VH-VL binders against q80uz0r647to840. Designs and how they scored, part 20

Target 1, 194 residues: q80uz0r647to840
Amino acid sequence: RALVIAQELLSSEKAYVQMLQHLSLDFHGAVLRALENVEQEGREPLAQEELRQGLRELPAICDLHQGILESLEQRLGDCGEGQPQVADIFLAREQEFEHHAAHILQFDRYLGLLAESCLLSPRLATTVREFEQSSQGGGQSMKHRMLRVVQRLFQYQVLLTDYLNNLCPDSAEYDNTQSALTLISKVTDRANES
Below, E stands for the ipSAE of ESMFold2; O stands for the ipSAE of OpenDDE; V2 stands for 0.75 times the mean of E and O plus 0.25 times the DockQ between their complexes.

## First folded at step 4 (VH-VL)

Design w9 (framework fv_rovalpituzumab)
Fold by ESMFold2-Fast, scan of step 4:
Structure w9 (fold): chain C 194 residues (1-194), chain A 124 residues (1-124), chain B 107 residues (1-107)
Amino acid sequence: as target 1 above (194 residues)
Amino acid sequence: QVQLVQSGAEVKKPGASVKVSCKASGYTFTSYAMNWVRQAPGQGLEWMGWINTDTGRPTYADDFKGRVTMTTDTSTSTAYMELRSLRSDDTAVYYCARETYYYGSGYYFYFDYWGQGTLVTVSS
Amino acid sequence: EIVMTQSPATLSVSPGERATLSCKASQSVSSNVVWYQQKPGQAPRLLIYGASTRATGIPARFSGSGSGTEFTLTISSLQSEDFAVYYCQQYDNWPYTFGQGTKLEIK
């Protein structure tokens, strides 16, 4: 059933936005401070500036997904027991997805840069562990959390495909969902090329 | 050379408080977390909590939550552990221990340097 | 909390023999286990971290193995200075927990 899948899209977006908020507001600031202190101690981190620039994209990515979350809440609240209409939420944000795609899809690489920086900074490693042990993390590794930034786009493909398969082929929502899948696929494929 | 030097032995009555110090030298104090571990006579090791020396944020084991306070003074590179409402079963050697890591297939955390220990005796 | 159980409580062996000490976690801790040695009147000394990595300065006769819930510390060709109490510790989750210790004594 389409509605059940749309509700899963909403619930997973809520969890994702909470993770992004924690990452962009708490972790991001702590990591930047730790990296600044390493530089002030006369260390020469190999990947510090690239990692720093990547992490600075988190607030904008968070804003994008906060908007998606709010739109999903409104649409699913409005439809009640009826047919959901969610595909145009993604289509309305085509330019934002394209703009942020390069940064979103570099997070696997940023994870490697974070690991490299931690080799030079016990302070940064301590910050990473403290964040992992927070209630938000539930013991999940920083690797898992940062990879969720990349994986969310692939998760959209899976969820929207399942959603499409439970829609009437003659509906406007079916056509819009195909268009949304094409958008997400294009953005994801661009990432795999990068 | 890394050293952790703790304050001297204390004798306290039940209901009192004790504050143990741990002075670090030979490394950048704020780059490593500090843990506190105790050991009752003839017993095993018991973790009490840790403090992030950079942020000053402590995390306590549930058995000590409400009775323990961990603090740092970065200007003197010293960590403190205060235990309140002492009971006779709080008689133990209290250790500070520096937490470090090795990054390989993941982060391996461990205590590489320990203070010499502070004996706290709680008796009537 | 994760409970760490060590066995045996006491192991009596002769110098030159091999000692194998066991540590069991109540739930999976991956490879997040550390071994410490403690002699009377002294602070614990780091031996092994990450279940199997020897700390700097630790003799090759000390080796660690295991993953998940079952861990072992092996001391080959025991020397007189190796008779001490050994503790395992997990750092997979807070609170960190230690085993109750295994006392290695001369037979």
Scores: ipSAE 0.012, ipTM 0.538, lowest interface PAE 8.6, mean pLDDT 83

## First folded at step 5 (VH-VL; framework fv_rovalpituzumab)

Design x1 (at its last look DockQ between E and O 0.71; V2 from the best seeds 0.00; counts 0 for: pae E 4.6 > 2)
Fold by ESMFold2, look of step 5:
Structure x1 (fold): chain C 194 residues (1-194), chain A 124 residues (1-124), chain B 107 residues (1-107)
Amino acid sequence: as target 1 above (194 residues)
Amino acid sequence: QVQLVQSGAEVKKPGASVKVSCKASGYTFTSYAMNWVRQAPGQGLEWMGWINTDTGRPTYADDFKGRVTMTTDTSTSTAYMELRSLRSDDTAVYYCARETYYYDSGFYWYFDLWGQGTLVTVSS
Amino acid sequence: EIVMTQSPATLSVSPGERATLSCKASQSVSSYVVWYQQKPGQAPRLLIYGASTRATGIPARFSGSGSGTEFTLTISSLQSEDFAVYYCQQYNNWPYTFGQGTKLEIK
């Protein structure tokens, strides 16, 4: 049933947003504070500015998924509907998924820049290790956590495909779900290029 | 010379406490995490926890929570591990170990510097 | 927590021969394994990190391999100073856990 799959999409989105909030609010803030302590002659090193730029994608991705979660909660929290309508939530945010594309293309490079910055700031290195081992993140490596950001898109493909297979083919939701799958697939194709 | 030097051996009775010191020299103490690992006679190694030497914030292995306190004194570059309510099965050599990393397509963490060990014997 | 199981508990090998020590994790730890050597009365000594990378000053006869759940330490052309206890450790998750050790003895 489509409703069961839509509920699974909602519950997994809650878990994903919690992971993103930990990554984009706690870690991102800690790294920025550590970078402020690196002394420089009135100019920031190019590598550290590039690192700051790349880290901006995480808050943007978090904002995207907070919006998706809120919309899913509104649509599925209303007991008045027999058939779910969720595909347009994704379609309305097509431009915002470009933050995922940027992350896919650059996250490994930004981890390398982070490692370089750790050579200049051992405090930053300790911050990275503490975050990797935090119980909130399940004790997974920083690279693994960055990969989890993109893995959600592949989960969307699975869930939306199952959802599509349980919709009436003549419905607008069927057509919208096909369009949502196309949108997600275009973003994930960027992963296959890297 | 980069080294960790621990306090001397101790003999304790059950129910007592012990506090082991670990003095760092030759490097910036607050830049590396300090771990504590113990080894019972004829047994393997058991991780007890670690302390962020910059902030003083410890994290303890669950088996030791409630009985262990890890602290630092940054003015003397010294880490401390205190184990309370000692039992005979706490008899072990206690090591401090500095943690560092190498980056090659990921962060690879390891203990690159160990103290000489402190034997704590608990007998009634 | 992740259990690291080493085998064999004791390995008897002649100098000049090859020793292969096994370490198995109860769940995937990717390549986040470290090998230590410990001689009697001494602290552990770092040998291999990242499952396969030799630490500075470790002779080329030591090599590590593996990923996921199964890891090996190989010592080719054993020297008399290589007879010691060897521990694997995972650092994928807290608590960090060690294998119980493999004692390498002269046959």
Scores: ipSAE 0.184, ipTM 0.644, lowest interface PAE 4.6, mean pLDDT 85
Fold by OpenDDE, look of step 5:
Structure x1 (fold): chain C 194 residues (1-194), chain A 124 residues (1-124), chain B 107 residues (1-107)
Amino acid sequence: as target 1 above (194 residues)
Amino acid sequence: QVQLVQSGAEVKKPGASVKVSCKASGYTFTSYAMNWVRQAPGQGLEWMGWINTDTGRPTYADDFKGRVTMTTDTSTSTAYMELRSLRSDDTAVYYCARETYYYDSGFYWYFDLWGQGTLVTVSS
Amino acid sequence: EIVMTQSPATLSVSPGERATLSCKASQSVSSYVVWYQQKPGQAPRLLIYGASTRATGIPARFSGSGSGTEFTLTISSLQSEDFAVYYCQQYNNWPYTFGQGTKLEIK
């Protein structure tokens, strides 16, 4: 049962990373290009710079989850029918989750900044629309897609909890999974403090 | 005055092509996306696609892919919609519509400016 | 695509009365709904966007409400110029889709 849950973790991570790559590469890239055009026009407000800085978290988050995905693939590919070891994948990346925390905490802010920038530059707004069109998402707005980044942490909580419940309590993996859950909870709790 | 002015009515035979123009004035043409919507006689509105007036990149509704081409001329602030392989059921009034937006805890989009429409009649 | 279904197809109301027009989405479109008015021989006119925000120049008697899959356009007191066809549109999903329209006619 633990293996099945770990496999679900992997499969969901694959789907999530695909979405995240689209956000990180296409959306982030498009917005930055649009902002550059605005800058060339001499209309760069301080808010645009702050937006640029805020959006820098997306590539970092993408890198984080790509690493998680790669590690999951490796671990689950090698374990056969044995006990998987996945909890340390999260623990080893504790510092990287700070980018995720920053994303959560600044989410409303950089969306607001994006809005302000779009108000100043309809071209930027059109760029955003173009991005939304290019996505094969389930009809979710850009904001909702961005929220999926936050939601993934909650999915981790659910999946890892289920995983934990199917581990031997005397196992090292059990303890590590508890630690991983604590790590994820710390990140999500920070979001609630904002 | 902010307005969209479309080309005049067209009468075409089946299999022919039609190109409708939409000239924008009173605003920065390249700042707003342009949409095309058609309306068959006595029927509702059908979205055909849109074009990024800044980049010139169009996106078409699936029903029109392969038959429609949307273009812009930024020097004249004019959008064009060409529909090929015309059929009788393509008889409709074709509208260009400017898309704009507002933000309220999210981005909202709407068509705030419409052309007067261009009647295209396809008949044998 | 998301199907927008308007009801009724035709609504007969007397001047001065309230008119309520319904628009239902086949799936959630959040608040990404626009209402247009169209009179014979004219292009559509923007009435409401974001489900509930009146466009500039639109009389206060027009109001929009709803979220998710259920939306309503209300005209509190019908004027003679309000008799027209009304369309709802969703812009949550590609492609954009319109309702089939509600014809508001004089009773």
Scores: ipSAE 0.392, ipTM 0.779, lowest interface PAE 1.4, mean pLDDT 92
ESMFold2 (binder alone), look of step 5: mean pLDDT 90; pTM 0.899

Design x2 (at its last look DockQ between E and O 0.79; V2 from the best seeds 0.00; counts 0 for: pae E 9.7 > 2)
Fold by ESMFold2, look of step 5:
Structure x2 (fold): chain C 194 residues (1-194), chain A 126 residues (1-126), chain B 107 residues (1-107)
Amino acid sequence: as target 1 above (194 residues)
Amino acid sequence: QVQLVQSGAEVKKPGASVKVSCKASGYTFTSYAMNWVRQAPGQGLEWMGWINTDTGRPTYADDFKGRVTMTTDTSTSTAYMELRSLRSDDTAVYYCARETYYYRGSGDFYFYFDYWGQGTLVTVSS
Amino acid sequence: EIVMTQSPATLSVSPGERATLSCKASQSVSSNVVWYQQKPGQAPRLLIYGASTRATGIPARFSGSGSGTEFTLTISSLQSEDFAVYYCQQYNNWPYTFGQGTKLEIK
């Protein structure tokens, strides 16, 4: 049923926000501090500034999903007999999903800039290694961890499709869920363009 | 000319502590993590933990977490490993090893221990 | 933790022959395997990293291969200085773990 799927959306969103907080607050901050040290040593600043700008998408993505989580908790924390209403939570944040689009388009570039910065700063390489070997991901690479950022959008497509299939087709929630799926698909489709 | 020079052999009684030093030269000490690995007589290698020499943050293997302390002194380029509450099965050679990296493309790195100290024999006997 | 199992425990071969040493991980470690050589009374020496890349100064007779769970070190034309103990190590997960070693002896 729709309510069960909406509750799965909530529980998985909570897990995703926890992952984003580790990546966007702890890792991002450590990288920025390490880049500041490279700049003080008089090294090439252009690649470092581009990496700084690219990494700012992670906090913005985290803020987006914190808002989604709060709204889901409000809507589903006191759910009664009625059909759940969650699709508008996504629709209200259409512009904020552009941070995901920017991350998807720049993903390989961010990895390259990070690797280049690690070649210039062994301190940064050590910091990146520590996060790659954290217990959260069983020692998975930074590439895999940053891929998790975008995997959520594909998970939304699966969850919202299942949700849609359990809604009354003449309801407003059905129409809104179709619109939310279209929104998510537009973001993921931009990643497929060259 | 990277070199890791460890302190000399120690003989200790059960219940005592030992602190092994590892002085680095020929490279920027704070740029590479330092690992500690031990080898009991006639046995294989056992990882004890590592320390980020830039931040001073250690990570310990679970078997040692309550008994080991890893520290650094950046002014002397020296790493330290202290093992407390010694037992006879702590008799081993203790190595420090520098961890470095090699870029393998696609934003990934290989990691490995490229330089090792000469080892410090710690003997625990009653 | 990931268990690294080496085989055989002891390998007796003559100089000039080929030696093949195996290392098996209890879980996939991708290509995140390192090989070390250790002679009596010495610290380990880096041979191979990334499963197949020779470290600087390592002779071409040493070669590594494998990915996932199964890895091989091959020494094609054994020299007298190659008789030692060989360890594989994974760095895919903490804690880092080593195999128990393969002792390469003169036949």
Scores: ipSAE 0.006, ipTM 0.576, lowest interface PAE 9.7, mean pLDDT 83
Fold by OpenDDE, look of step 5:
Structure x2 (fold): chain C 194 residues (1-194), chain A 126 residues (1-126), chain B 107 residues (1-107)
Amino acid sequence: as target 1 above (194 residues)
Amino acid sequence: QVQLVQSGAEVKKPGASVKVSCKASGYTFTSYAMNWVRQAPGQGLEWMGWINTDTGRPTYADDFKGRVTMTTDTSTSTAYMELRSLRSDDTAVYYCARETYYYRGSGDFYFYFDYWGQGTLVTVSS
Amino acid sequence: EIVMTQSPATLSVSPGERATLSCKASQSVSSNVVWYQQKPGQAPRLLIYGASTRATGIPARFSGSGSGTEFTLTISSLQSEDFAVYYCQQYNNWPYTFGQGTKLEIK
């Protein structure tokens, strides 16, 4: 059953990464372009710069999860009926999860900044509208999509916990999974601090 | 004052193409998306698509994909809608409509068509 | 696409009376509904956006309500100039879609 859970982790990661890629590549790019146009018009409010900075976490987060996905695919593709090793995938990327921490901590702020910037820039508003209405993303609002980034960590907690419960307690993977859960929990706990 | 002024009425034969213009004034043209809506005689409104006037990227309704092209000329603040392979059922008044927004707080916006062109009658007849 | 269904197709009301127009969405469109008024030979005119916000210059007798799938345009006391066709529109999803319209005529 541990393998089944790992497979669920993989399948959900695939779907998540697709969404994240859309956010990172399409939305992020579009917003930056819109902001550049605003700047060309001589409007450079501090809020726009802060927004740009806040959105910079998206590409990093996308890279993180792309790496996780690739590792999961590799590990589970070669696993057969053996014990999968997935916990170390997370542990090896502990530093990269700081981008998630930043995302969580700045979530309300950059959404607010986005709103303010849209208020001041009809161009940006149109860009955001266009993105939100794209076929990719299921018609979810930008806020909801951004929230999904945060929610993925909680999904990790659930999945890894279930995974843990189906591992041999005497196994190295069990210990590593506990460590991975601790890592994820440290990041998600910051959400409560915000 | 915001104004959208469209080109005059057109009479076309089946299979022909028509290009309707919409000249915008009284606001920054590239700041607001432009929509196109048509209305057959005695019928309701049908959304055809919109164009991001900043990027020039259009989005078309599925029913018009392949037959419609929306473009803009930022130098003249003019939006264009070309409809090809005209059929009799394409006879309609075509409207351009500016899409604007309202900030409702909490990062949410409403979008709506606040200004409309006067409409362009396109008649397709053999 | 989201189908917007208006009812009734025709509404006959006397001047001074209340008119209630319905618009139903085939799926939730949140509050992303707009109402337009159209008189013969004229372009549509914006009345209500965000389901309930009256546009600038629109008389107070016009009001919009609803969320999700059920929306209503109300004219509290009909004036002679209010007899027209009314359209609802959703902008929650591509493509934008309009209701088929309600013709408000004088009784």
Scores: ipSAE 0.375, ipTM 0.759, lowest interface PAE 1.4, mean pLDDT 91
ESMFold2 (binder alone), look of step 5: mean pLDDT 93; pTM 0.946

## First folded at step 7 (VH-VL; framework fv_rovalpituzumab)

Design y1 (at its last look DockQ between E and O 0.06; V2 from the best seeds 0.00; counts 0 for: pae E 15.5 > 2, placed apart)
Fold by OpenDDE, look of step 7:
Structure y1 (fold): chain C 194 residues (1-194), chain A 124 residues (1-124), chain B 107 residues (1-107)
Amino acid sequence: as target 1 above (194 residues)
Amino acid sequence: QVQLVQSGAEVKKPGASVKVSCKASGYTFTYYAMDWVRQAPGQGLEWMGWINTDTGRPTYADDFKGRVTMTTDTSTSTAYMELRSLRSDDTAVYYCARETYYYDSGFYWYFDLWGQGTLVTVSS
Amino acid sequence: EIVMTQSPATLSVSPGERATLSCKASQSVSSYVVWYQQKPGQAPRLLIYGASTRATGIPARFSGSGSGTEFTLTISSLQSEDFAVYYCQQYRNWPLTFGQGTKLEIK
């Protein structure tokens, strides 16, 4: 049963990473290009720089989850020999999860800045619109897609909890999974406070 | 004066193609998206798609995918819509429309500027 | 797609009277509704955007209201130049869709 849950973790991670790649590569890239054009127009350079800084977390978060995905694939690709080891995948990346925290804390800020910038630049607004209507986004707004980044952490909580419930309490994986849950909870707590 | 001026009326045979132009003036062409809307005689309005005039990337309505191509020439501030494999039910007035927006806790888009329309008649 | 349904198809009203045009969406479109006026042989003209915001240059007698699935365009006192076809349009989802139109004619 633990293995089945781990497989679900892997499958959901694949789907999530695809979405995240679209955010990190397509949206982030497009917005940055648009912002360059806005800057050339001499409009609000400080606000734009702040927006760039806020959006910088997206590539970092994408890298994090790509790493998680690769590790999961490696660990679970081995045809079910023994107890799965997936908890350490999260624990080894504790510092990288700070990018999620930053994303949560800056969420309203950079969305506000983006909106403001769009008000000043119809080109930027059009860029955002193009992203929102893209087929890869499933029709979700930019804001909603950004929120999905945060929602993935909650999904981890659910999945890892189920995973934990199917582990032997005396196993090292059990302890590590508890630690992983604690790690994720620290980040999600920030989300709840925002 | 801010305006969109479209090309003249066209008469085509079934199976042919038509390319309608829309020239923008009085504003920065690449700042605003351009949409295309058609209207069959005595009928309502039908959205065909839009093009990002800055990047040149088009998005088409599903009903027109494969038959329509939207392009722009930034040097002349002109948008183009080509419709291929014409049939009788493609007979309509075709409009280009500038898309703009306002923001109020979200983006609200609308067409604030329209071309005069181009009648395309498809007849055997 | 979201279907926009306008009613009535034809509205006969006398000059000086109030006209009320309805637009119903097949699903919630929030306030992402636009109203256009079209006279014979002319392109549509923007009247209302965001369900209730009057476009620049539009007379005060025109007003829009509604949210979700029910929307209304009201002309408080009809002028001779107001007799035309009116279209509602949603921007909530792709593809963009228009109502079938309401023809406002002189009674």
Scores: ipSAE 0.236, ipTM 0.728, lowest interface PAE 2.2, mean pLDDT 91
Fold by ESMFold2, look of step 7:
Structure y1 (fold): chain C 194 residues (1-194), chain A 124 residues (1-124), chain B 107 residues (1-107)
Amino acid sequence: as target 1 above (194 residues)
Amino acid sequence: QVQLVQSGAEVKKPGASVKVSCKASGYTFTYYAMDWVRQAPGQGLEWMGWINTDTGRPTYADDFKGRVTMTTDTSTSTAYMELRSLRSDDTAVYYCARETYYYDSGFYWYFDLWGQGTLVTVSS
Amino acid sequence: EIVMTQSPATLSVSPGERATLSCKASQSVSSYVVWYQQKPGQAPRLLIYGASTRATGIPARFSGSGSGTEFTLTISSLQSEDFAVYYCQQYRNWPLTFGQGTKLEIK
């Protein structure tokens, strides 16, 4: 059933946005504040600038998914009957998915930079550990949380494929869902190039 | 002492259910995802799914969807796997495994810590 | 789904000699291959990750190599405790998949 799968897309997007908000608004800000202290002490400011630049992808990814969630909530509200229309929500945001591609390509380097920075800064190391242990942080390691940012694209592939298989092949929504899958696959394929 | 300790062997009849526990000790339970893998007698390893110990959200392998439920209890650092509607070919050793992470350009996982295994025998 | 195929199914080798085990992926997994050892009645043990990196506590006689679709586990100067079943697993793509295993036994 297409509608049931669309509702799963909505509920899982809500959970994902909450995770992104914690990661991009709370952790990202705490890390940036800790990095300013290390930078003022004059140790390895170039490596910390690279980490700072990499972390800027997280707010953009969060903004993308907040928009997706708002659109899904509007399309699938309590009066949602008939044929669902959700595929164009993704197509309208094609360029914004480049932030995911950037995150995937740089993922390993960002984890290494964070680990290295933690060795140089007890404040940053404490910030990361407190975030990993907080109830709001959910307790997963930093690498698992950064990986969850990537996993959503593969989850979209599964959900949209299942959705597609429950649509009439002659419908506009079928064609749009194929286009959305192509968009997501293009982003994940770029991750496979290196 | 970092370890995963599983519940004891079970003998079940076809159509019954089994729930296997996996207690973690020596590390922070919610920092690592937990996977379940089974091995039929004389056979290789079969991945069943994983659970995010942070959110409690499971993901199941296609062959087990509809029959398996994975849960956690963070207050006891314990993961659970329940397999319903047992068949004779579900006879296997069931493992919990802590995943770790290595990543170059794509994404995925491997397991650095395994439970001792739980033999589930399904016979009439 | 990426299929991992191991060969041979059984390898008979004398203690002190060298064993070579093969694992082939149905599509490229880059270097995202792990090897496990499993002795009778025991859980698998991590040996090699990243195709070639030994896990902590693994003796130097274990080495891994390969990239793309073809991978090899080599055990030099076999010890009596090395006779076991060996599994490869890819960790490049969902779902995670294992090879069917290679049994290393005494000749």
Scores: ipSAE 0.000, ipTM 0.441, lowest interface PAE 15.5, mean pLDDT 80
ESMFold2 (binder alone), look of step 7: mean pLDDT 92; pTM 0.934

